# VH-VL binders against b7kms5, part 164

Target 1, 80 residues: b7kms5
Amino acid sequence: DTFETVRNTIRIESEVDESLRQLCHEERITKETWLEAAYLYLCEKPEELAQVIQLAQERLSQRKAIADYKRAKTMQERFL
Key: E = the ipSAE of ESMFold2; O = the ipSAE of OpenDDE; V2 = 0.75 times the mean of E and O plus 0.25 times the DockQ between their complexes.

## First folded at step 10 (VH-VL)

Design da0 (framework fv_miptenalimab; at its last look DockQ between E and O 0.95; V2 from the best seeds 0.00; counts 0 for: pae E 2.7 > 2)
Fold by ESMFold2, look of step 11:
Structure da0 (fold): chain C 80 residues (1-80), chain A 124 residues (1-124), chain B 107 residues (1-107)
Amino acid sequence: as target 1 above (80 residues)
Amino acid sequence: QVTLVESGGGVVQPGRSLRLSCAFSGFSLSTRGVGVGWIRQAPGKGLEWVALIYWDDDKRYNPALKSRFTISRDNSKNTLYLQMNSLRAEDTAVYFCAHRTYSFGSWSSYFDYWGQGTTVTVSS
Amino acid sequence: DIQMTQSPSFLSASVGDRVSITCKASQGISSYLAWYQQKPGKAPKLLIYAASTLQSGVPDRFSGSGSGTDFTLTISSLQPEDFATYYCQQLNSWPLTFGQGTKLEIK
């Protein structure tokens, strides 16, 4: 076919999601079309895509650090 | 087929200005994903990236040159320009223009077609 | 800036030899690296992009490998037309930067 879609689940931090929802509402687009457009645009400028990937890696690391902290705090609270 | 031809080089005194031109054919700088850049090579030295302009007029510069050099284009003439101000002896080089493209699946760009260059000599 | 360091700076070899040129980035650049060939008085010519993808029209005796910080250009059997200077270029981060070049000359 000329058009196929894939269903995906994405977990986005609350503050980011709220900001993105507001942007999409104001611009009369959907999160799906925004995601597709952003990716395709960056693919046309790979030099900038590389920078976005580095920022994404930093954000992933921050999310892991927060999750590890919460896990460690829960263990300490449980043993008191 | 893609071709690029640089012109406007010459001998100038320090502190003066030159404008280089790059006339190209076989592509349009209005086409999404296309870019054209300037790369220079001092005598006996390696390659140094100068500037890049994208199809949407977005521009990137080598920070060491940004204060003195300006890239621009005229899409109606299929021509790229490099305005070079406050020229110094270290700006002496062959200046190449080069077509920039990208590969969607590799997430990378590259300079696939180059002109033969124009020589700028900055000397008293 | 990301510095690109090529080794060796000069390489002397005979027709038929297998040669390798390395390029090391001061920071990770994934696979966003190109290789160029330049003959005296001529413009550079693209050989390889994305570290390992051969440009159309380039002989398959040329190959590229590597990811991250360490990259290699290999010529499997040197031909007379391969004596030139070779440059790597990273396209991961601004400013775009080239290695200092490797001059490949006849023994």
Scores: ipSAE 0.416, ipTM 0.845, lowest interface PAE 2.7, mean pLDDT 91
Fold by ESMFold2-Fast, scan of step 10:
Formats: sequence, C-alpha cells, structure tokens
Structure da0 (fold): chain C 80 residues (1-80), chain A 124 residues (1-124), chain B 107 residues (1-107)
Amino acid sequence: as target 1 above (80 residues)
Amino acid sequence: QVTLVESGGGVVQPGRSLRLSCAFSGFSLSTRGVGVGWIRQAPGKGLEWVALIYWDDDKRYNPALKSRFTISRDNSKNTLYLQMNSLRAEDTAVYFCAHRTYSFGSWSSYFDYWGQGTTVTVSS
Amino acid sequence: DIQMTQSPSFLSASVGDRVSITCKASQGISSYLAWYQQKPGKAPKLLIYAASTLQSGVPDRFSGSGSGTDFTLTISSLQPEDFATYYCQQLNSWPLTFGQGTKLEIK
C-alpha cells in the first residue's frame, strides 16, 4: 500500500484541542490530516519551522514549570 | 539549468527611487517550496539580506529596510522586482537576487543559485 | 536580530594547509546555518547548508560542523582556487543575517 500509517496517542492542552477540533469540523478534515499537512508545509518553509520549534520549546518549558509547581504544591499540602 | 540575471542598477541621487529586476529561468516561483531573495553587498563590505518572497506570495523584509523597499513578482514574466525608495548613500551596493530552496531531510533552507548582481550607486 | 561573528576576519595560509573558520551565533540557531564562498567580482557560491551538508558539486575537502551557537568550516589541503572570502548565514530567525566574512589570503 502506498499509505502506511502509525497510530499515535498525544496529550495536548484542552483549549488547543477544542480550537483544532472546531477548525477540522468546519473545514471537513481530520486532525491527523491537518497534522500531516501542517508539518509538511513547515518543512517547505524551514525559517517558519524554526519559529514553531521555538514556540514548542517555550510550551514544553511551561509544562515543566507547571509540573514542578504542582509537585511543590503537593509536598506543601502533605504537611499543611 | 537555473539562471538569475539582475538589472536596473545605476547611479542615482539621494532621495530618489529605483526599481531593480531579476529575470530568472529554470524554475517557477509558483512551485511549492521555492522562494527568491535579494541580498546586497556594499563596496568592500559583507553580505546583507534585503528581502525574500515565497511561492505563495508571503514576503519577508529586513526590518531596517522594510519602510523603503518593496519586493514583488510577475510570474507571467518569470521576473522579480525590488522597488527602492528614499535612497541613501548607505544603500550603495551590488544587489544580488538568489534562488531559495529547502531540504526536507535536513529541515533547512538555503540560497543555491545567485545572479551576477547589479550595481546601485547613490551619489550626487 | 541574531548576530553572526566569524573568526578570524583574515587568515593567511599556504596551499596544502588545513584551515578552519569559526562562526558564532548570538542565540541558538540549531543547524540552520549555511556557508558561502565569494571570489572578487563574483556572486557568492553555496558550499554547505544545514551546518554540515555539502552542496552537490562542492569538493569534499570542504566540511562543516557544529550546532546551536558554534560552527566551523574546515578546508583540508587548501587549493589555489580556495583563496576567497567565506561567509556564514543563519536561516533560523528573521531577519536572516550573515557573518562579517573571513578573507582567506595566500601567504
């Protein structure tokens, strides 16, 4: 087969998922085809891809900071 | 073969306008992933990026030049333009146009073919 | 803007020498770096893109290395035609910026 696919499970922010889901519904496409198209388009504009990677790094840092905060809060609550 | 040929340079007085042309062959600026840029070089100095236009007409400018320079194209003529307004002595340079492409495997872009350049001299 | 600084600005060498030119970015640019060669009165010629990928038709004595902020262009066994000015360019962030250039001169 020309199309070989893999199944992926990913966890994204609920607000982002809701927005993307709405876009896919309105445009009559699927999340998987949007992801493929977005990645392929960015590969055609590496200068823009670099900016997206920077945003991804920032979001990853935010998630880590939130995780660290929650861990600290849990420790706090254990003793308070 | 890919070729780019710049024209329209010359001697102009400060404050005037000049339009440069870049006639290209061997590729189409309507092809996905293709772009064409302008890069300039002042006498005895290094390279400075001026502007880039993508196949989908997205335009990017050096912020220092954006207010005075405009990049445009005519796909029917395979020609790229650079409109330069309010010219200053520091705009004196050789102006190159260059084909910009990308590598999917390395997630990178680069300027692989360059024209010979056209000289702009801003002087009284 | 990302500032690209090349070192040295001038380099004197002899045919057969191994020479290296470095390029430092003021911010991380991953591997979004290209190297160009320019001879007097000529347009620049692409040598390397993606920091280390050799452009088709470029002699294998040229090589590039590095990632992030520190990059090196190496020419093994220098040839007479290699005496030129070399420029690095970052293509990671707008505006695109070049190093100031390294002029490679014959001793």
Scores: ipSAE 0.628, ipTM 0.888, lowest interface PAE 1.2, mean pLDDT 93
Fold by OpenDDE, look of step 11:
Structure da0 (fold): chain C 80 residues (1-80), chain A 124 residues (1-124), chain B 107 residues (1-107)
Amino acid sequence: as target 1 above (80 residues)
Amino acid sequence: QVTLVESGGGVVQPGRSLRLSCAFSGFSLSTRGVGVGWIRQAPGKGLEWVALIYWDDDKRYNPALKSRFTISRDNSKNTLYLQMNSLRAEDTAVYFCAHRTYSFGSWSSYFDYWGQGTTVTVSS
Amino acid sequence: DIQMTQSPSFLSASVGDRVSITCKASQGISSYLAWYQQKPGKAPKLLIYAASTLQSGVPDRFSGSGSGTDFTLTISSLQPEDFATYYCQQLNSWPLTFGQGTKLEIK
């Protein structure tokens, strides 16, 4: 492995990010290496990976719902 | 070459216990990504998943059987076990042990090697 | 639990025929599906995993397709040794579940 890295922009829900940051700090790792390790671990357990994917889909749906609500609210405020 | 050989089957009365063994070779259950599971097949019926154990000793069970069946391993002996308690007539089946692995690129697991099975008959 | 329903349960065909067996999941399982072949008195044999990946050593007359809820196992040209019972299995959710099987018989 060459360990070439790719730059990514990842937006994480604030409470989750803070908790993850705290964990990484305590364990002397980084969010990046944690993400890599977690993914690789789950790849070894595809049955569990499927569960995580389902949870991720739910969280994405929640994000979209919140975004839609904010847009609707902004539009209402413009016409009041 | 991967091989699995089940043993311990027999005829037992309802309510009794039985322990099945699966001796395997060609792989180690301490290797990351490796799993071994039990799958049973009632006479003339289809396949039913019973339990799975991962290399890290993580275990998964069929909920319908979890209270009575226990999967375990002895890495020093390369042997998988299935402890079956409170046996019922409906537990009558051929019990297979199978090697479980995964594919990184496809994010999939599968049972790629199976033993010949051992027959368990529960009857009064 | 995810129910796997195979169709048909019984299939009669002749050597050389193209045959297809379908497997339907009660909910989406992505591509986490395997196909097995079982002959009487023998252990199941893995044919395909990840819905469409052919297991090493399996003849290329076997193929798998599908994703989500609908899957198909195809034998392009049936050979005498292919008469057996076939099972699909989902590995997406606990508990792991199998289809009820499709018995492929000689016509």
Scores: ipSAE 0.649, ipTM 0.893, lowest interface PAE 0.7, mean pLDDT 95
ESMFold2 (binder alone), look of step 11: mean pLDDT 91; pTM 0.941

Design da1 (framework fv_miptenalimab)
Fold by ESMFold2-Fast, scan of step 10:
Parts: sequence; structure tokens; C-alpha cells
Structure da1 (fold): chain C 80 residues (1-80), chain A 124 residues (1-124), chain B 107 residues (1-107)
Amino acid sequence: as target 1 above (80 residues)
Amino acid sequence: QVTLVESGGGVVQPGRSLRLSCAFSGFSLSTRGVGVGWIRQAPGKGLEWVALIYWDDDKRYNPALKSRFTISRDNSKNTLYLQMNSLRAEDTAVYFCAHRGYSFGSWSSYFDYWGQGTTVTVSS
Amino acid sequence: DIQMTQSPSFLSASVGDRVSITCKASQGISSYLAWYQQKPGKAPKLLIYAASTLQSGVPDRFSGSGSGTDFTLTISSLQPEDFATYYCQQLNSWPLTFGQGTKLEIK
């Protein structure tokens, strides 16, 4: 029998990707199965999920701040 | 059908120890995602979480109680335990055991089935 | 620790009334909130989890709303069996904490 799957495109920080690639290589698993397993494990201990969500919110805020800064800088340069 | 039945309560003097039991059926504590906890309620007061044990034997305690209370299980007997040491008058309460639900892929946390409780009275 | 504060602590109402009780968390808990009903001498009964999801078998006159720090449990058209004490619980962070309870009494 087969799993129903969906294809997602995601962007993660290069240093995080490098670390995850190394882990997947050492453990002989794929990024897709690691992501599924990590999320499903947190669903088994949802009381622990809040810490992951907090970190995700912090990382998202940091990315938005950096993106906003770069956008503002580019606009300044274009209009001199 | 999920059922939980607490036992082991009684009247005990301050400084003594007591072990509570919770006999359960309708689920296995070796099933991934399953957890069982203890919640207590002092007379006329609200609910206070005591401890929780997960299927993998990982344990979490209320920091106020961690030094005196130990949660454990015996999967062969479908029984959960709470070992209570150095009992104080403030430990007087009804002690409930409760099943923490799990569904594949669900991120939710809640106590869906509860026993009727066992009464512990710490009195000189 | 996350402190959960319910208001009111005591509420008088009549059969057929619409009532709401609130629960406030001292810090953000997203939707990791459950509501329980407790009748004298009995164990608590789960009503709502994930702030707004009704537990199977619970009458649809019960509803929950809110996220973050402010939550509400609403009972539309009170029935005689609804007179009980209601508790909210956060399951966002250790230790798990409950509100002090709201006792719903008949007028």
C-alpha cells in the first residue's frame, strides 16, 4: 500500500541545512523522513511543543527584521 | 472503554509515606504518545497538577513536589503509582489519575479520562 | 510558572441563560488550553481542548474561544446539569497549571 504525500518547497538557513545534512548522512535517513518524525514525535509530547514554537517565532521575527532592513537599504540605494 | 481507578488513600500522620495506585484499562502505557498523570485537589480548593509519565518512561513533576513525590508504572499490571514521602498537612487532598490523550498527527494536549480519586488525609 | 486566573470566581444564573467565564494566562500559551467541568464529589470532565475543540460527547451548547492570553468558555441556554465548577488549564509549559475555578450556581 502507499502513503499519500504532498510536495513542499521550504527555505532554511544554510548552516542549519548543513547540520541537518550531516545528521541525515550519519543516521542514513532523509530530510523528509526526519521532518515527519520530528513533528510526529512532538505531537506525542505536545507539552514540549511550545518550546519549539517559541524558537520558531523568534527565528521568524529575526528573518523578517533582516528582510525589512535589506529591503529598506535597497530602496535607499535605488533612489539615491 | 477507558477506565482508571485509584486506591491507596487513607489517613496518615505528618512525616510518613504513602503509595497510591491507579489501575487502568482500555489503553496501554507502552503505546507511543500515551501519558498518564496525577492531579490533586485539596478540600474546597482547585486542581493542582502533580506529575505525568509518558509511554517511554519520561517523567515530569510539579517542581513544588518533585523532591517528595515519585511517579512510576508497572506495564505488566496496567498500574500507575505515586510514591509520596515526607507528607505534610498541605498534601491533604483527593488524588486523581488521568489519561492524557493522543491521536496520530494531533498537537493537542488534554486529560480526557479521569478516575474518581482516592482521598489522602494528613493529620496529627 | 504560568498563572491562570479565572473570572468570575462565582456566577449565579438561571436555566436558559447564556453565560461566559473567562480565563487569563500570565504569558502567551497559544491555544494550549483545556476546559473541565467538575460536579461535587466527582472527577473533572473534559469539555474543550485546544481552546475551541469540543470533546466528543459534550453538548454543543458549550463552546470555547480565544488564543494567546485571553480565553472564554460559553454555555448557551444553561441546563440544570450545567451547574458545576469550571476549570481552565494551560498545557503549554511545565508545570501544568489550572485556574482557580468558577463556581456556577442556580439563582
Scores: ipSAE 0.514, ipTM 0.858, lowest interface PAE 1.6, mean pLDDT 91

Design da10 (framework fv_miptenalimab)
Fold by ESMFold2-Fast, scan of step 10:
Structure da10 (fold): chain C 80 residues (1-80), chain A 124 residues (1-124), chain B 107 residues (1-107)
Amino acid sequence: as target 1 above (80 residues)
Amino acid sequence: QVTLVESGGGVVQPGRSLRLSCAFSGFSLSTRGVGVGWIRQAPGKGLEWVALIYWDDDKRYNPALKSRFTISRDNSKNTLYLQMNSLRAEDTAVYFCAHRTYYFGSWSSYFDYWGQGTTVTVSS
Amino acid sequence: DIQMTQSPSFLSASVGDRVSITCKASQGISSYLAWYQQKPGKAPKLLIYAASTLQSGVPDRFSGSGSGTDFTLTISSLQPEDFATYYCQQLNSWPLTFGQGTKLEIK
């Protein structure tokens, strides 16, 4: 009867958040329940899960490239 | 517990059509996470995946067969079908239907129960 | 399409032997791999899923290992009923594909 939950803090791109927020508003659901439902649905279709993982890996690589650039820029501005 | 029984195979001439049936029991194809697939095996050869249908009627096909084969179901009869059109000699095989499920802890799917197969022979 | 290649295609062994067969994927499939056993005139039987998880009712002499592109099925002490053809299958990407099979026969 009582769900045990864990509070997570996640940081996603503002553009993605805006789109998801609008969807949740129109469908009268919450971001938390959408995330749970999306994950559970993909777990029920693992063959589709691989495609989502590929997209996640690509987005992670993009974030790493941006972080590396910001590190280099900070080093130059501070030490040069 | 879970059983699948294929039928409808036989000898058929090239260019003709044949519909295979798979009568199943012990599960419902309306249950979330369940699917049923068709896998075939030519004489003396290995296994080849044909098609899969999910509980929500989502369908996936082997691209080599998609234009000639159609997977469908009748939930009221607990029966799965494979409509095979424009049959060729290379379609000669034993056709199995198999229950597909998944394991949440490993994010993996698999075929756990199989029927004994029905033989399709395409010859002139 | 992801190609699955099994080695060896043919294996001769004696009761009591430890045998291993390998399966290689042409690209990474994580752990989305199943192993099946097929006896002549019979349907395949699931042995292992998720590369290493033993199906209920399958003897513990069977084990699976590997991830990514290289996978192994091991039978620790071969029994008479284990002489059969073994297939690996990837369930990572469409279309689903099987290895060509490994026929295990008595010496």
Scores: ipSAE 0.483, ipTM 0.849, lowest interface PAE 1.6, mean pLDDT 91

Design da100 (framework fv_miptenalimab)
Fold by ESMFold2-Fast, scan of step 10:
Parts: structure tokens; sequence; C-alpha cells
Structure da100 (fold): chain C 80 residues (1-80), chain A 124 residues (1-124), chain B 107 residues (1-107)
């Protein structure tokens, strides 16, 4: 009953946040409890967790590519 | 502790159906994170995964077998079933049922307890 | 489907030998790999899960290593009861797939 918690700050895509916010509102839950439940559920099905990790790796790679492109463009604009 | 016993195997003609049973004890298939699977082994060959059913009735099949095989359970009898339709000679194998669980600490699943298997021979 | 390939398919060894069996996945499976031992006429027995975690009750002469695509099962000092067929299994993607097996025989 007495949960010891930690505070986290996360940044996610605007469209994903909007969709999750709407789901939480409709289902009368919080983003915090959804995140906990989603992770715990996936831990019970590691085969499904593996697929989620693959998607996360793809999204992280995509973000890195975008960040690298923007940095290169800024460098070009500053020095050329 | 955990035991699984397969039954229902035998000699059947091609094109016929057969239902295998797996009677289990020492765990509940209603427990979150638990599953039970069917794995088969043709004579002199290796292991081939057939199907898995999770505690919440979520089912996964080997795509090569999905159209002909159906996994189900009866929690009141602590029994798992494999309904096999349109049997072919290549379905000849020992069929094992196995308890599937997971490790929270290692984010992994595995088959920790297996039955002795029941033999299915499809011949004309 | 993820293809699991074991090497060698047949291995001859003597009691007391250190033996290694390798398993290669056709694509990355992280550490979602288990090893099983099967003796003639019997059901498979779980030895290792999560690539390197020894199952309770399994002798410590067995060990697993690797991640991604390349995995190894090692028996540090082979005992008479270890002559069996060994299988790796990936549990990363559907369908679940096994290696073809490695038969460990007395030299």
Amino acid sequence: as target 1 above (80 residues)
Amino acid sequence: QVTLVESGGGVVQPGRSLRLSCAFSGFSLSTRGVGVGWIRQAPGKGLEWVALIYYDDDKRYNPALKSRFTISRDNSKNTLYLQMNSLRAEDTAVYFCAHRTYSFGSWSSYFDYWGQGTTVTVSS
Amino acid sequence: DIQMTQSPSFLSASVGDRVSITCKASQGISSYLAWYQQKPGKAPKLLIYAASTLQSGVPDRFSGSGSGTDFTLTISSLQPEDFATYYCQQLNSWPLTFGQGTKLEIK
C-alpha cells in the first residue's frame, strides 16, 4: 500500500502525448499509472517486450538522425 | 511441484483430426505472466514450436500450423488442449506441452517444466 | 522468421573435457535465448535462460554467454550424464524458433 516513488521528467512526441492524454482522460487514469502498468504488463510477456524495444530502438535512431542533420545544417549556416 | 502430462496421441490416417490433452498441476494458468506451449519433435529431428497460450487467453501460433491447429484450455480441469485438423504425414512427431514463465529481473521468458510427450503417427 | 544455426551439429568428447557449442541467430535477438538439454526418449530440460542465467538445480559447470547474434554454451568439465543433444531457442520474435541441435557423443 505505501508506494515509494521517484519523479521523472520525459520528453515524447507531441502527437503521441496528445493521444495518450486523451486515453488517460477517457479511462480515468493517470499517465504515471499507465506507464507503470504498461511496463509491468510487457515484463510478463518478454516476447512482446522485445518487439517494443525494437520499436524504441528504431525511434531513437530516427531522432538521432534528425538531430545530426539539424546540427550539420546549423554548422554550415554559421561558417558558410 | 510443477507437472505436465500429455495424452491423446496415437495412429491416425491423413486428413483426420486428433485432440491432444495436457493435464497440469502445481500452477494456475490464470496467474499473470504464465503460459503453456506445445512443442513437437519429428522422429530423429529437432524441436519445433507449435503454439502458446497465455494466462489471459492470448494465443500465438507457428504460422505454418495456424490454419490447422488450435490451442485452448479448460481452467476448471487444469487442462490444455491442442486440436489438430487435416493431419499430414509431416505432423508425425512427439508432442510436448511445457510451462512457460518469465523472469522480471532478466526481462526474459523460458520453458522451465516439460511433460514427457505423447506420440502422434500419421500414416495411411 | 529468425533462423537459429548451431555449430557443430555433432561433437565427440571425453569425460573431463571442456566443450563449447555455438548458436547463431539470423538477426539480433539481444539476450532472448535459452539452452535446453535432451536425452534420448526424454523431454528437454532447461539449462540456461536470458543467454547466461543458470536455471536453479543445473550444475555450475554449465555456462552461457553472448548477446545479439552469437551465443555459446560451455561445459567446463564434461561428466558422463552430459552426453545428450543440446538446443538453443530464441524467444525474441514470433514464431519461436530452435536451433537444429548439437549431439554430444562419447569419443
Scores: ipSAE 0.623, ipTM 0.888, lowest interface PAE 1.2, mean pLDDT 93

Design da11 (framework fv_miptenalimab)
Fold by ESMFold2-Fast, scan of step 10:
Structure da11 (fold): chain C 80 residues (1-80), chain A 124 residues (1-124), chain B 107 residues (1-107)
Amino acid sequence: as target 1 above (80 residues)
Amino acid sequence: QVTLVESGGGVVQPGRSLRLSCAFSGFSLSTRGVGVGWIRQAPGKGLEWVALIYWDDDKRYNPALKSRFTISRDNSKNTLYLQMNSLRAEDTAVYFCAHRTYKFGSWSSYFDYWGQGTTVTVSS
Amino acid sequence: DIQMTQSPSFLSASVGDRVSITCKASQGISSYLAWYQQKPGKAPKLLIYAASTLQSGVPDRFSGSGSGTDFTLTISSLQPEDFATYYCQQLNSWPLTFGQGTKLEIK
């Protein structure tokens, strides 16, 4: 039997992507299989999954703060 | 059916060591996603988590107990151990072992089967 | 450490009553919460995990709700066998912590 798959496009930080790309190259795996394995492993340890979710929430908040700052700066420059 | 049976409790003097055992059946601690924990309860008090060991031998401890207690297992005997060193009066409690698992999609673990407990009394 | 606080610590009720026990976490734990029932001299029994999922074999008069910091265990119609001590537990962060317990006693 073969896995039913879904295509997804994601945007991640350049530095994180570079590091993950090098890991996948060195270990002879793909980003797709690493993502699946990482998620499945964390589902087996929900206590650890919770910590990953907290980090994700922190990173999302940082991205929003940066976006808000850039928007405010652009508005100030345009309307001054 | 999952069963867990604790043993090794008794009356010990402060400063001594004691090793508790938990004999289990109905599951394997080599199965991905499975863990076994120790939870204790002092007389008339609530529950306090002591330690947890995962299927991959990853170990987690209550920081208050980590320096004195060690969790280990023998998969060939289906037995879990808790090595307790430098025992204190405050370690007096019933010690339970419990099967820890998870359900995919619920994203939370839980202790679903518990042993009856073994009593440790630290007294002079 | 995440502090789990239950209220009330003691609850008196009669058979047939609807009762609720509350559990509050000192910080957000999403739905990483379990409820246990303990009868005198016995080991705890799992009732609910993931805040609201009923364990197999547990009567449907038991239900759990809440997320984040505020959680509730409800027994819709008390039965004689329900008089026990109830504990909540967070499984979100190390170390794992339990509430102090709620003792449900007959009036």
Scores: ipSAE 0.472, ipTM 0.861, lowest interface PAE 1.7, mean pLDDT 92

Design da12 (framework fv_miptenalimab)
Fold by ESMFold2-Fast, scan of step 10:
Structure da12 (fold): chain C 80 residues (1-80), chain A 124 residues (1-124), chain B 107 residues (1-107)
Amino acid sequence: as target 1 above (80 residues)
Amino acid sequence: QVTLVESGGGVVQPGRSLRLSCAFSGFSLSTRGVGVGWIRQAPGKGLEWVALIYWDDDKRYNPALKSRFTISRDNSKNTLYLQMNSLRAEDTAVYFCAHRTYVFGSWSSYFDYWGQGTTVTVSS
Amino acid sequence: DIQMTQSPSFLSASVGDRVSITCKASQGISSYLAWYQQKPGKAPKLLIYAASTLQSGVPDRFSGSGSGTDFTLTISSLQPEDFATYYCQQLNSWPLTFGQGTKLEIK
């Protein structure tokens, strides 16, 4: 089982995806190898990982706020 | 088997410079995931982090000290340095160097082996 | 900067006592916390990392707990060699910071 891999699907902001695509194209790497390398690098520098987690929590909160807004708007349209 | 030995401390006048050394064995600062830090302790006071250098020569400093202190290494001699410039009375402390490592999966780092320290006294 | 505050600053206890020292972070640090023991004239010694993981060679009477902002170091049955100063350290963000220390004295 050399190079046993797992398939997963992610959905990210279009602006972030476009920037990452450009980086991968210019550096001749793939998104999957960049993701693996970035995560492994941060595991070796946990002091840096905490900042990444903080940013992830911020982005998650933003996505929840958007979802809540859309839900509230739909409810308003149905019952107004 | 991991050992660190600090040297270079002494009595210096305010405004002068001093370079500390940390000779280490039992690990290589070229090994991925390894780092070495400097931590100081003023007489009768607690611990204060000074600087850290990673295996890839990436450096981090206490912002209060960054303008005056520089961390560097010589891998061929297994030695770490701390260059201290424009010394002040408040820099009087025992300076420790410490081996920093991490644990994959726990996403944590820590200082597991420490030298005995070298004393710096800034006095006129 | 993340400020680490230990409580108490001084603690008197007897051999055989169960002792707890607390450490509070000014903001969330998850489990990125280490505990060190320092005896007079000696370098600090790592006891616990990742808030609750015991370092190899450290007696199992030492334990750590907590996450986020509130952490506790517990010594289940004090031995004579445990009288020392204890420090917590956050390794969550730059700059790395230590608590002011807790001095554990013989009662």
Scores: ipSAE 0.522, ipTM 0.839, lowest interface PAE 1.3, mean pLDDT 91

